# VHH binders against F-box associated domain-containing protein sdz-33 (sdz-33), part 30

Target 1, 300 residues: F-box associated domain-containing protein sdz-33 (sdz-33), of Caenorhabditis elegans (q9u232)
Amino acid sequence: MATVPFPILCLPDFVLQKSLKLMGVVEHLCLSILSKNIKQLIATLKGYPKCFSFKFVPFTSLTVVGERFKHFSFRFDIDESSQNANLRSYTDEGTYITLTVPGFTVKHWIEHVAYVLCRNNSIKLVLWEPNIDEVYEIVKDMRTVEVVIVSSEIQSCHLLKLFPSLRYLGVYKAPISAQILTYNLLHLEVKTKVTLNDILISNCSNFSISGNDVSDKELNFFMRSWIKGSNPRLTKFYIRNSLRVRDPYLETVLFQNIDYIETHKKIYWRTFEISRPDGTKADVMWDPLYNSYFNMTVQH
Key: E = the ipSAE of ESMFold2; O = the ipSAE of OpenDDE; V2 = 0.75 times the mean of E and O plus 0.25 times the DockQ between their complexes.

## First folded at step 21 (VHH; framework vhh_enristomig)

Design x4 (from v6 with Y28T D98W W100S; at its last look DockQ between E and O 0.01; V2 from the best seeds 0.00; counts 0 for: pae O 14.1 > 2, placed apart)
Fold by OpenDDE, look of step 21:
Structure x4 (fold): chain B 300 residues (1-300), chain A 118 residues (1-118)
Amino acid sequence: as target 1 above (300 residues)
Amino acid sequence: EVQLLESGGGEVQPGGSLRLSCAASGFTFRDYAISWYRQAPGKQREWVSTIDSGGSTYYAKSVKGRFTISRDNAKNTLYLQMSSLRAEDTAVYYCAAWDSGDYEFDYWGQGTLVTVKP
């Protein structure tokens, strides 16, 4: 009788499936290394989140964020001589388990984790100063729907070509090309300098800007442009942490030459309604004093 | 400590001109919108003008076309050039800034008196 080192590997698939459902991510990763069959079974398990988030910190760490599994942080212990890597799974208590597979590189681990956890699922990539090309090689067979890039160098790559399923893009610390701005993204979040022109040429449905100095005159112009028919796909335009003037009298500037109705007045914020000639309406929430935000939501 | 110090006030005849200055210290001046307010005797304090961090300027209807707000970030100084002054412009003029860390507080100067009289 061939001594099967792991009895669990000899269980029928239906039993394995039941057992696997009771196990955590680390167990799934481990068992998936031991058996291709188990790997396949895990990939078909129900209950995994529809979207996983991978945070890449220059290939030294991997963070998996899922609805069901909370935060799993992995780090790589790389042997410089062999280029082999161990995977360290950290607990919330600061302890970690080390997974060692002979011959596994960082790339192998990432591929394994992605395969086991993200097969047939959409993925979110959070990239911190990454080599985007290298990351792409790893995730090219997966459906990437969201990318957050914290890098100064994004203009050198063709992001939209690399990620054709991209719907959400976050760009931090880097300028955004006209190509990206004019693309029909579902959500664009920018934490870098944005000009009025950038805002006007944008074609995303949800545009969020942080850390920008957009004046009320510029916002006025934006609203006027919208009223005239700019960006018919717009659902939300949001600016937070703006350095706009915190003076209630600027309402006259903000809504200059715009027909509007004040719909709500609170202690810190006010809501207005603007309309396009075609009957489309938008709610404008304005907090000039405390939060210094501008939120325009188009009513569909 | 945030400090705002207004200067340049005085007495002027109708139709005259005056330039106010506000010296700011204790905060990152360039990152903030700065405003002029005024308070006439027996009246409430009213907004006059604002220049935001981007350099955009805003004016009350009553002063539009007559007053010009500007700023020198290198000197941390706000200016208000007033022209075609009227009797109704008589007031104590205040410089105002916000605390970057706490939006609940406005910082005000002590004000400078502008008197427009024949």
Scores: ipSAE 0.000, ipTM 0.209, lowest interface PAE 14.1, mean pLDDT 81
Fold by ESMFold2, look of step 21:
Structure x4 (fold): chain B 300 residues (1-300), chain A 118 residues (1-118)
Amino acid sequence: as target 1 above (300 residues)
Amino acid sequence: EVQLLESGGGEVQPGGSLRLSCAASGFTFRDYAISWYRQAPGKQREWVSTIDSGGSTYYAKSVKGRFTISRDNAKNTLYLQMSSLRAEDTAVYYCAAWDSGDYEFDYWGQGTLVTVKP
């Protein structure tokens, strides 16, 4: 149940625009549901940088991230029989107001917020525990560019059929399948358990792994396999390991049976070059003090 | 080191009440969304409730109206007030933290047992 001051609705557009620039995001959203003219004016305003993501969790919500740490979280009150939804908006004062538009569903709200605040129909999905078919029905008219699966398992074949243009995929707490690993993604980020074999069969261009402690022996095997031609699409490979004290034998194990050239040596990181027989080169950077990361960039 | 330590579990009659606490340390508590999850014997862990860094609260349908989540950022403590308890609420309850501004790894507690007598 949004309210609008009566005088602001009758102001000339140039005065209204100046008044709107003094208001916050929640106030913009409140006004945008009451006037098509104001909706359009707000959508054309240049503002602070905005990060945009929709989070689809057991509770349905969306988050718009603005200035550095300014977050706007919206929750839906959904009438299950009609699927009509009211949007609860968190104000700067820490109170909620309820926005009601007759006939609006969650989908209508997402499209409206994206139009008013984000200027694009593109979306990043963060999926905690949703029914993926229900999420798809909500976002099918938007361009999904990234999906992050935080805490639930989704059949990989089904996911890839629903989002065939998917370029970025994150899998955090759910098992990862061979179908996902072999899919031709631009970016794959995993924070769930993966094996050396999973790494070797992957077909993504950029592969980021964290939450795994990949050993230097495993990284050595990976590099030797890459030199022999594995992972032909790989451009960037990044491992974030748990922090631990440097093992004095780490360099010896890591580069065992690998011809390499040390290219740079810095206090907290070292860079090496390795090559395939066909002349393709990769730059390897790693943390000699804590073994906390391994980074390989292929020169294509 | 990140720690989440649940307490306040116990046995209760149907229709009774319990208050769970989760003491947090080793991270900036006020910046995290904090959740309660539960796991009944032989079942998968399920989401119960979340409170985000801005104070917005969210509830699973099965507990809405009966459970209340809250946080005290000065004490780095999360609470779950449970009322009108039912036998199906019997589970180990876990708190978990998720950075509301990023997709950081979740932190989990060891859990506290709630038993509602049949």
Scores: ipSAE 0.000, ipTM 0.216, lowest interface PAE 11.2, mean pLDDT 74
ESMFold2 (binder alone), look of step 21: mean pLDDT 81; pTM 0.812

Design x5 (from v6 with Y28T D52Y; at its last look DockQ between E and O 0.01; V2 from the best seeds 0.00; counts 0 for: pae E 11.5 > 2, placed apart)
Fold by ESMFold2, look of step 21:
Structure x5 (fold): chain B 300 residues (1-300), chain A 118 residues (1-118)
Amino acid sequence: as target 1 above (300 residues)
Amino acid sequence: EVQLLESGGGEVQPGGSLRLSCAASGFTFRDYAISWYRQAPGKQREWVSTIYSGGSTYYAKSVKGRFTISRDNAKNTLYLQMSSLRAEDTAVYYCAADDWGDYEFDYWGQGTLVTVKP
């Protein structure tokens, strides 16, 4: 049951706005579809700075991220013939709530949620089994800035052409391609296998690698290559390795044939400075005990 | 460009207190949820506490009632007041900024070591 009007709708806008500030994601979304006045008041609050990502498959859903990383997930109930969509979610009591706006499609909902709840019109896509043209048609009027690909395959050329505002790309399972590696991304996150050559040809500003356990010998070669001028656009390079007890001889491998200045030495982390001949410096932070991470930040 | 710099770690006796700081730069600090994480030797990194832009605070069960997270938006600084420290709290403590919210964080500090003697 949708009960309208609530007494709150009879209040002056100033008083109503103060009441709305006490409410959460679900309350704001429910109220925002009741009237244009309430929609506008909620939009002025913009209380959820990182409040949604959009997932495709196994069913189409919208996730809003609230306080304490709470996720508020809604599944679309789509009429295949009309493409009209309702949002559905469980309540804490175990019943469904359904939000209905006559004529709303998935695209209308994405635009509505962005307008009323989010600080910007940027969208993140999480693609499990992408039909990328279908996704594009739904989100083409939004600013797609981040895509995470979980599927085992990527249409690299097509993806990059469809989303020209793309700054962040995550590739979790599919083999990484040279097209993606050489693309001028702000941030590239890879959880699939990468080689030393893949690292050396990359053209992103921030490169994050996990799930690979990149060796100290490979990191040594990378640093020596960087000193000689490789990866000229790189600002941050971060490796998340699995934790393992470090071989006590690994320090000699990591900095073999590298001139460095150690700037900090603790049990759990050490920092170093390396330099290019042109004076460009990089700060390297490294886990001496477990080799759980390697972090290089270039001082531009 | 985004930087998170932790400080305030050190060695303490059981039951002692420490105050950790995280100085942030390169982003609009007041708009981000900022968190503390910790990583003990041989263990996975674990979440400790989060403070949202609106000031709401949340804590892991293991630290609730002993740790207090706070922020000073004018100084772009995150704090963790730690009290009633135990040997199990020994870890490297990291601050992290949550830019997008639904996967691993993009921005981490270098960490500050807290050692609680047996």
Scores: ipSAE 0.000, ipTM 0.156, lowest interface PAE 11.5, mean pLDDT 75
Fold by OpenDDE, look of step 21:
Structure x5 (fold): chain B 300 residues (1-300), chain A 118 residues (1-118)
Amino acid sequence: as target 1 above (300 residues)
Amino acid sequence: EVQLLESGGGEVQPGGSLRLSCAASGFTFRDYAISWYRQAPGKQREWVSTIYSGGSTYYAKSVKGRFTISRDNAKNTLYLQMSSLRAEDTAVYYCAADDWGDYEFDYWGQGTLVTVKP
């Protein structure tokens, strides 16, 4: 009988389970290295959030954010001589605990953390590098529901294939492709330049755009298109513009050839109601001066 | 000269299928949003479906799940595959092209008649 080096590993599962429930994430990670059984037990524990956020900063750090857990930040200390990596778990106080496992690479650590914490859970990926393929190899067996890409490059077709459960997508620096725009995303956030055509061909339910100068004429086109039946999935369209209108009350261009009702008038913004022939209504909040935003919410 | 020519209309029984075509010429077809409209006797023209230049497709509630819009840019042709046809689908079907997709149409076809009756 192989001498179990740690007494805790000799405990019955029901005792282990009770003990694990009293432990934190770091303890779970540590014990999971020692025993496959413990890994499995942890996976059955209730209390982990349904969704975890992984921030990948070119494989030098891993940030895990959970709803029920404190922010955990991990960094990798790579030993170039051994090609091994140590995991540093940082505390809120700026101190860190180092976990060392002989033979573990950065990839091994990421896989381990993912396995222990995210098994059977949804994950959000925040990517700061264009190498999506490498990340995919790590998370391919996980349910990725949200991806935020901060990189300047994106392989759109590949991305959608890689993440079939994707519902939320953020693209902050890269140009967005037609394939992504036409995809039935629940939420699309774009912080790069988009054209009117991009907006019109979009098939997402919630579309948020920032860092663009969309004119009132273009917004008019968009609304007209919606009124005629474009994007029946649309629930919200939001644009934060850089352009400011000289006259915040000039609505002639924005609502040209559109039937609308003004519902609210405030100092900085106005609200309007527009309707489709099928009876669907939308609230349009327009602030051309102070916040420089356009917000259209479809009523359900 | 710009031309949109609809074809494929005819008489069909309820529950049947029909495929409409719209051949376009005289403009850069690939850059346009293309739509199907229909007008029943005594009724106003109504929107049926649109396919944008980027490939996005949209449908009226009344036809969703039954009709499929598609385009072949190489052939400058728009299609409407209609299935599970109903009496209320009886109408003249029109093809329309819009450069921006704002439903301010630049070009219209002459229409093709679809009749759904037992």
Scores: ipSAE 0.012, ipTM 0.254, lowest interface PAE 8.6, mean pLDDT 82
ESMFold2 (binder alone), look of step 21: mean pLDDT 80; pTM 0.803

Design x6 (from v6 with Y28T A33Y D98S W100E Y103W; at its last look DockQ between E and O 0.01; V2 from the best seeds 0.00; counts 0 for: pae O 16.2 > 2, framework grips, placed apart)
Fold by ESMFold2, look of step 21:
Structure x6 (fold): chain B 300 residues (1-300), chain A 118 residues (1-118)
Amino acid sequence: as target 1 above (300 residues)
Amino acid sequence: EVQLLESGGGEVQPGGSLRLSCAASGFTFRDYYISWYRQAPGKQREWVSTIDSGGSTYYAKSVKGRFTISRDNAKNTLYLQMSSLRAEDTAVYYCAASDEGDWEFDYWGQGTLVTVKP
């Protein structure tokens, strides 16, 4: 497509930068493909401070994640024979505005978006049924910090070898493997079924479990095991959105055979302190009446 | 009120076929990823199939080649055509929906039971 010179190109850089700062992500991407000079100028705006996520369902979407849960989603329209890709953004009416650069593949778009919009090259991957080696080739020049596995069968050993900077892992709908559980992660979030054994073998620092029905008896066993030295790297353990409401008249099941100090008692929640023999302490928050949350924080 | 209502479950012989439906209301169906999940007795809920807003389809390896997901945006309805059914396909099947900015599913149906009779 032939272009018409933009009057914005005649403005001093400081005025031009002020104008560009008032624009959104879609406008920045549209302008950034018009010329190298505009692309470079937009890149100097120090866009979003950290991460954008790339959804591998597969090669279907790219999301730029800003602050305060501001998300900007784009889809790829890929020519199967050439692997050339157009980048589509949603409109208010459910149709797409299409951005086209001749010869651009998905990899070119990721590099372009990262250059123009992202302050750093850290990436979140959301994986469904990808070819993991193909994913790696697309993102290998970026620092992969977070991966979410949604229902895909991915060899855990292979995944962990490809992404050695991984610190945050979510396992949402696929069966969780022992290799993932025992990996030394900063944060592991699980939204699929988790057994007591899975909890006991975990090596992550922060373990978040949602949509599960871990019983008070199982939590008791976990805490007694922790007191005896299990889960030595654990700092935080959360159960969110429990599938089971706890029986308030059986509260002693949770702390059976555990020495504890109750530190706070309210109608809706209570806090306790438990200790290992070496003096390491953990704070436990327990809501016996209403929302079935369990929260344990180790004092390291 | 957001609702996802599954139907079409029932008993079937091994090798048989069923078609499941999921009727959606209370959100802009065409903009969502829509999925089927299943949960067999005593097992964790597992992903079966997804269709994205652009119509691309994805399948778990255990069902690929036997199940076909589709959507009708005019009727706000998701379908799962199941064929060559096996005993291990016995489960409660759930419909789930998520938007573009979130790969966590925000809406779930209450499920429909599929029983493959030995």
Scores: ipSAE 0.000, ipTM 0.202, lowest interface PAE 10.9, mean pLDDT 74
Fold by OpenDDE, look of step 21:
Structure x6 (fold): chain B 300 residues (1-300), chain A 118 residues (1-118)
Amino acid sequence: as target 1 above (300 residues)
Amino acid sequence: EVQLLESGGGEVQPGGSLRLSCAASGFTFRDYYISWYRQAPGKQREWVSTIDSGGSTYYAKSVKGRFTISRDNAKNTLYLQMSSLRAEDTAVYYCAASDEGDWEFDYWGQGTLVTVKP
């Protein structure tokens, strides 16, 4: 009788499945290493979110974030001589357990975690000064729908080619190429310098900008361009922490040569409605006094 | 010491004209956009006009075509030429200055009263 080292592995599938449903993520990861069958069973379990966020701090740590799950933080302890890696799972108290699998590299762990937790799910990558090419090699077989890049590597990377399923892109420390701007992203978030031209050539549905000094004149021009038919895909244009909102009462500058209707007036913000000739309308919320932001939402 | 000092206010008949001045000191006037605001009794302060550092001018709909804003950077002075004055133009008029890159109004004047009445 082949001595099964773990009694749990001898349980019928229906019992095992029931037990697995009562277990946490770390247990699933551990058991999945021990049994292919368990690994497969876990992959079929309901309840995992449709999207997981992987935060990569260059191959030293992995953070898994689920919308309905607690955060799981992992770090890799790499043996430089063998290139094997141990996975450290951190608790909320700052303690950690170490998972050791002979022959497992960082890549193996990432693949394992992805398989167990993210199979058939969408992945969000948060990249902090990573080598994008190296990351790609690890996640190339995964469905990446969101990428946040906190590095300058985006300039030299064919990002859209690497991630054809990309729908959300965050760029925090690098200028954005025209190729990216003109791409039909669902959401583009930029926390770096953006020019008026960048805004005008953008083709994303949701464009969020922060840390920029877009002037009222520039916003006026943008709105006029929209009215004339620019970016028919636009659903939202949002600027947070606008540095160039100079006059909270200067709506005439913002709406110069634009037909508009004021729909709401509050202490800190005002809402206006603008329209395209085709009948499309947009709500413009302007809050220069309190939040110093501009929000344009297209009505679809 | 930073100072904005409005002058030129007074009483005028409907249809009349008046020229307001705002003398600025204590800051780099040329680098600022300068605005006129007004506050009528019992009403909130409202924007009237702005001239930016580039010389572009902007006007509230209520005063467009009747008021003209201008600036003399050599004299550090802002002007508001008001014509075709109406009773509803009665208010204390304030000048305000803000850095081009700043959304806050850095400086305000004490205001000058304009009264339009028969």
Scores: ipSAE 0.000, ipTM 0.212, lowest interface PAE 16.2, mean pLDDT 82
ESMFold2 (binder alone), look of step 21: mean pLDDT 81; pTM 0.818

## First folded at step 22 (VHH)

Design y1 (from r6 with D52T Y58E D100Y D106S; framework vhh_enristomig; at its last look DockQ between E and O 0.04; V2 from the best seeds 0.00; counts 0 for: pae O 12.6 > 2, unsure alone 64.4 < 65, grease 33.2 > 24.2, SAP .714 > .668, placed apart)
Fold by ESMFold2, look of step 22:
Structure y1 (fold): chain B 300 residues (1-300), chain A 122 residues (1-122)
Amino acid sequence: as target 1 above (300 residues)
Amino acid sequence: EVQLLESGGGEVQPGGSLRLSCAASGFYFRDYAISWYRQAPGKQREWVSTITSGGSTEYAKSVKGRFTISRDNAKNTLYLQMSSLRAEDTAVYYCAAQDYWPLMGSYEYDYWGQGTLVTVKP
């Protein structure tokens, strides 16, 4: 497309629309910077379900997410004196391209990509070592719904004040605060240390924990607490423990003093059903060979 | 410590076949989506194929029908069977692993291997 001698702009509208629908993200972005008319035409397509992730890591990057593992990543080449930014990427054919618009900063690119490709202005942030106020200045006109904090501590009240639309939060290496645990998130993903008490006070709907070792006795206590009404907003609960060899007594410990029904048995996972007195049910899945997983799904 | 170690690279004639392996350690391999990527000199890294924890597979258009991804969870090993190799397949091949439960459909990979070189002679 970038080197095609045939003037695509001269095609009848119905042919142009069909041709554009066959093109990918890179082609759409290339065309969208050629004129205001083409920009508007690309923007009338249905766009992508989720437009992009903005990553603030060793270099700043933008990812547009397509269907089933297709994603298109761009690196920003930023002139520090002017803050002008170019997008640099390879095409699917492996050729190298740079997208340039005079005067565009990272913020201008985010606004342009959202206008052209995305059905909404939602953004995911991946923060390694952020100056969160600088990140906020870049994305403040977007709806930030997801933040992943990889390594730095961010003050909980500051984060929640800056991003009031936040529904999804990942905390990977920094300690997690009780303020975050008790916040009403749709999804909380934790790869840092949490305790049984942290789990019991949590107020998210979906809670994913890895990099922790929660014992079967602690999981038993959690389930008994859930049966008695704890964690009333919880819908999905997932723990990945460290790998360990199966102890033949572990099933007895996990379900001690719990009424359950085994619903499925496979070589490397089993499923069980537990219930609250009001009839609310939960499905529990765990790996009998390695005892490395606990997965509970509540039926609300 | 998590490790992904690729092997099986080498030189091969056009039309030939090669089998790459990626040995994984330090994590529960069966729950990860595992992918192959490749990078030719002077090019950005490009996606080749993915196999999910449930065994579903996807392939880049340039390799579909010629490459087959598979996994052996008992050996913690990912494989890429490459057939009908072309000069354009010359690259360093990397394996990458992604957590099974990503937030909001994130496709960012948690772990990368060091790579293994595949050279298809002209």
Scores: ipSAE 0.007, ipTM 0.281, lowest interface PAE 9.0, mean pLDDT 75
Fold by OpenDDE, look of step 22:
Structure y1 (fold): chain B 300 residues (1-300), chain A 122 residues (1-122)
Amino acid sequence: as target 1 above (300 residues)
Amino acid sequence: EVQLLESGGGEVQPGGSLRLSCAASGFYFRDYAISWYRQAPGKQREWVSTITSGGSTEYAKSVKGRFTISRDNAKNTLYLQMSSLRAEDTAVYYCAAQDYWPLMGSYEYDYWGQGTLVTVKP
């Protein structure tokens, strides 16, 4: 009987499955290097198929989000002598375990982690570095659906070309180009200078802004414009502004010259309904508890 | 109520060190990536550092090697150890909590503190 160096590899699938269920993510990653079968079994375990995202901070870290494990974080450690990349799995306590595979590069680890933990899932890129081309070489065979641009040096047009499956875009500290605004994104989050007019002309379904000083008058104008038929694709618009002073009495300014119905009134938030002439309705939620959080949702 | 409260700011000489703290409450701290931002007078707010829920850390180039971000989930506290401080580090430092990937039907949400002032001067 050929002594299999790893006895666990010889176990029947049903036993292996039971054993795998008792193991952690790190063990799964290790064992999956040794066996394609194990890799496949892991992918079928509860929780893994429902991964929400694979976040990648280029050349530094990975974050896997899913039902089985939320926000499980990894980091790459490149050995200077061999140029091999190690994978560090971080614990909630801030400690980490290092996984080493001879010959593995960052790319190998990314592919492995993605395959094992996030099979058939989309990836989210969070880019602090301007060199998007290097990132692309690593993830080009994956489905990138979300990108967060933290660097202002990343060219938006190039980004859209590189990731044709892009659905979610976060733009931090970068100008919003016309190409981005007109692109058919599911969600656009902007943490840079943007006007409500930009939102009105946008082809995005969901729009979020933060870090912008938006006045109640501007919001009023936005709603009025929407009522008049602007941005027919808009499904959601919300503002996150933690620096805004809470004002619980915004109704008069916010809904000036707008027909509205208050649908919900709670201690910390109120919901209003506005309507377009074509019968389309939207819910407007105002939450003064969270620094005048504004949320507009178009009813379907 | 969600709260982020920064502390530890003050005046320090160039080359000196400071440790900032951010006490979080009102949300499940351990699930969030927590970041430091800073805003110098007359300048835009800039990202300084982030620590993920899993403990991974990232730094701006300008502070890399000098600043260390850490967190204590048991205490719901974020830290920023700053060393080799420079005049350019003078700013109000803000703590921010970020939920990177919302569940379906939910929104990404960021929480911000009020900030703590760090002044580096001779």
Scores: ipSAE 0.000, ipTM 0.220, lowest interface PAE 12.6, mean pLDDT 79
ESMFold2 (binder alone), look of step 22: mean pLDDT 79; pTM 0.805

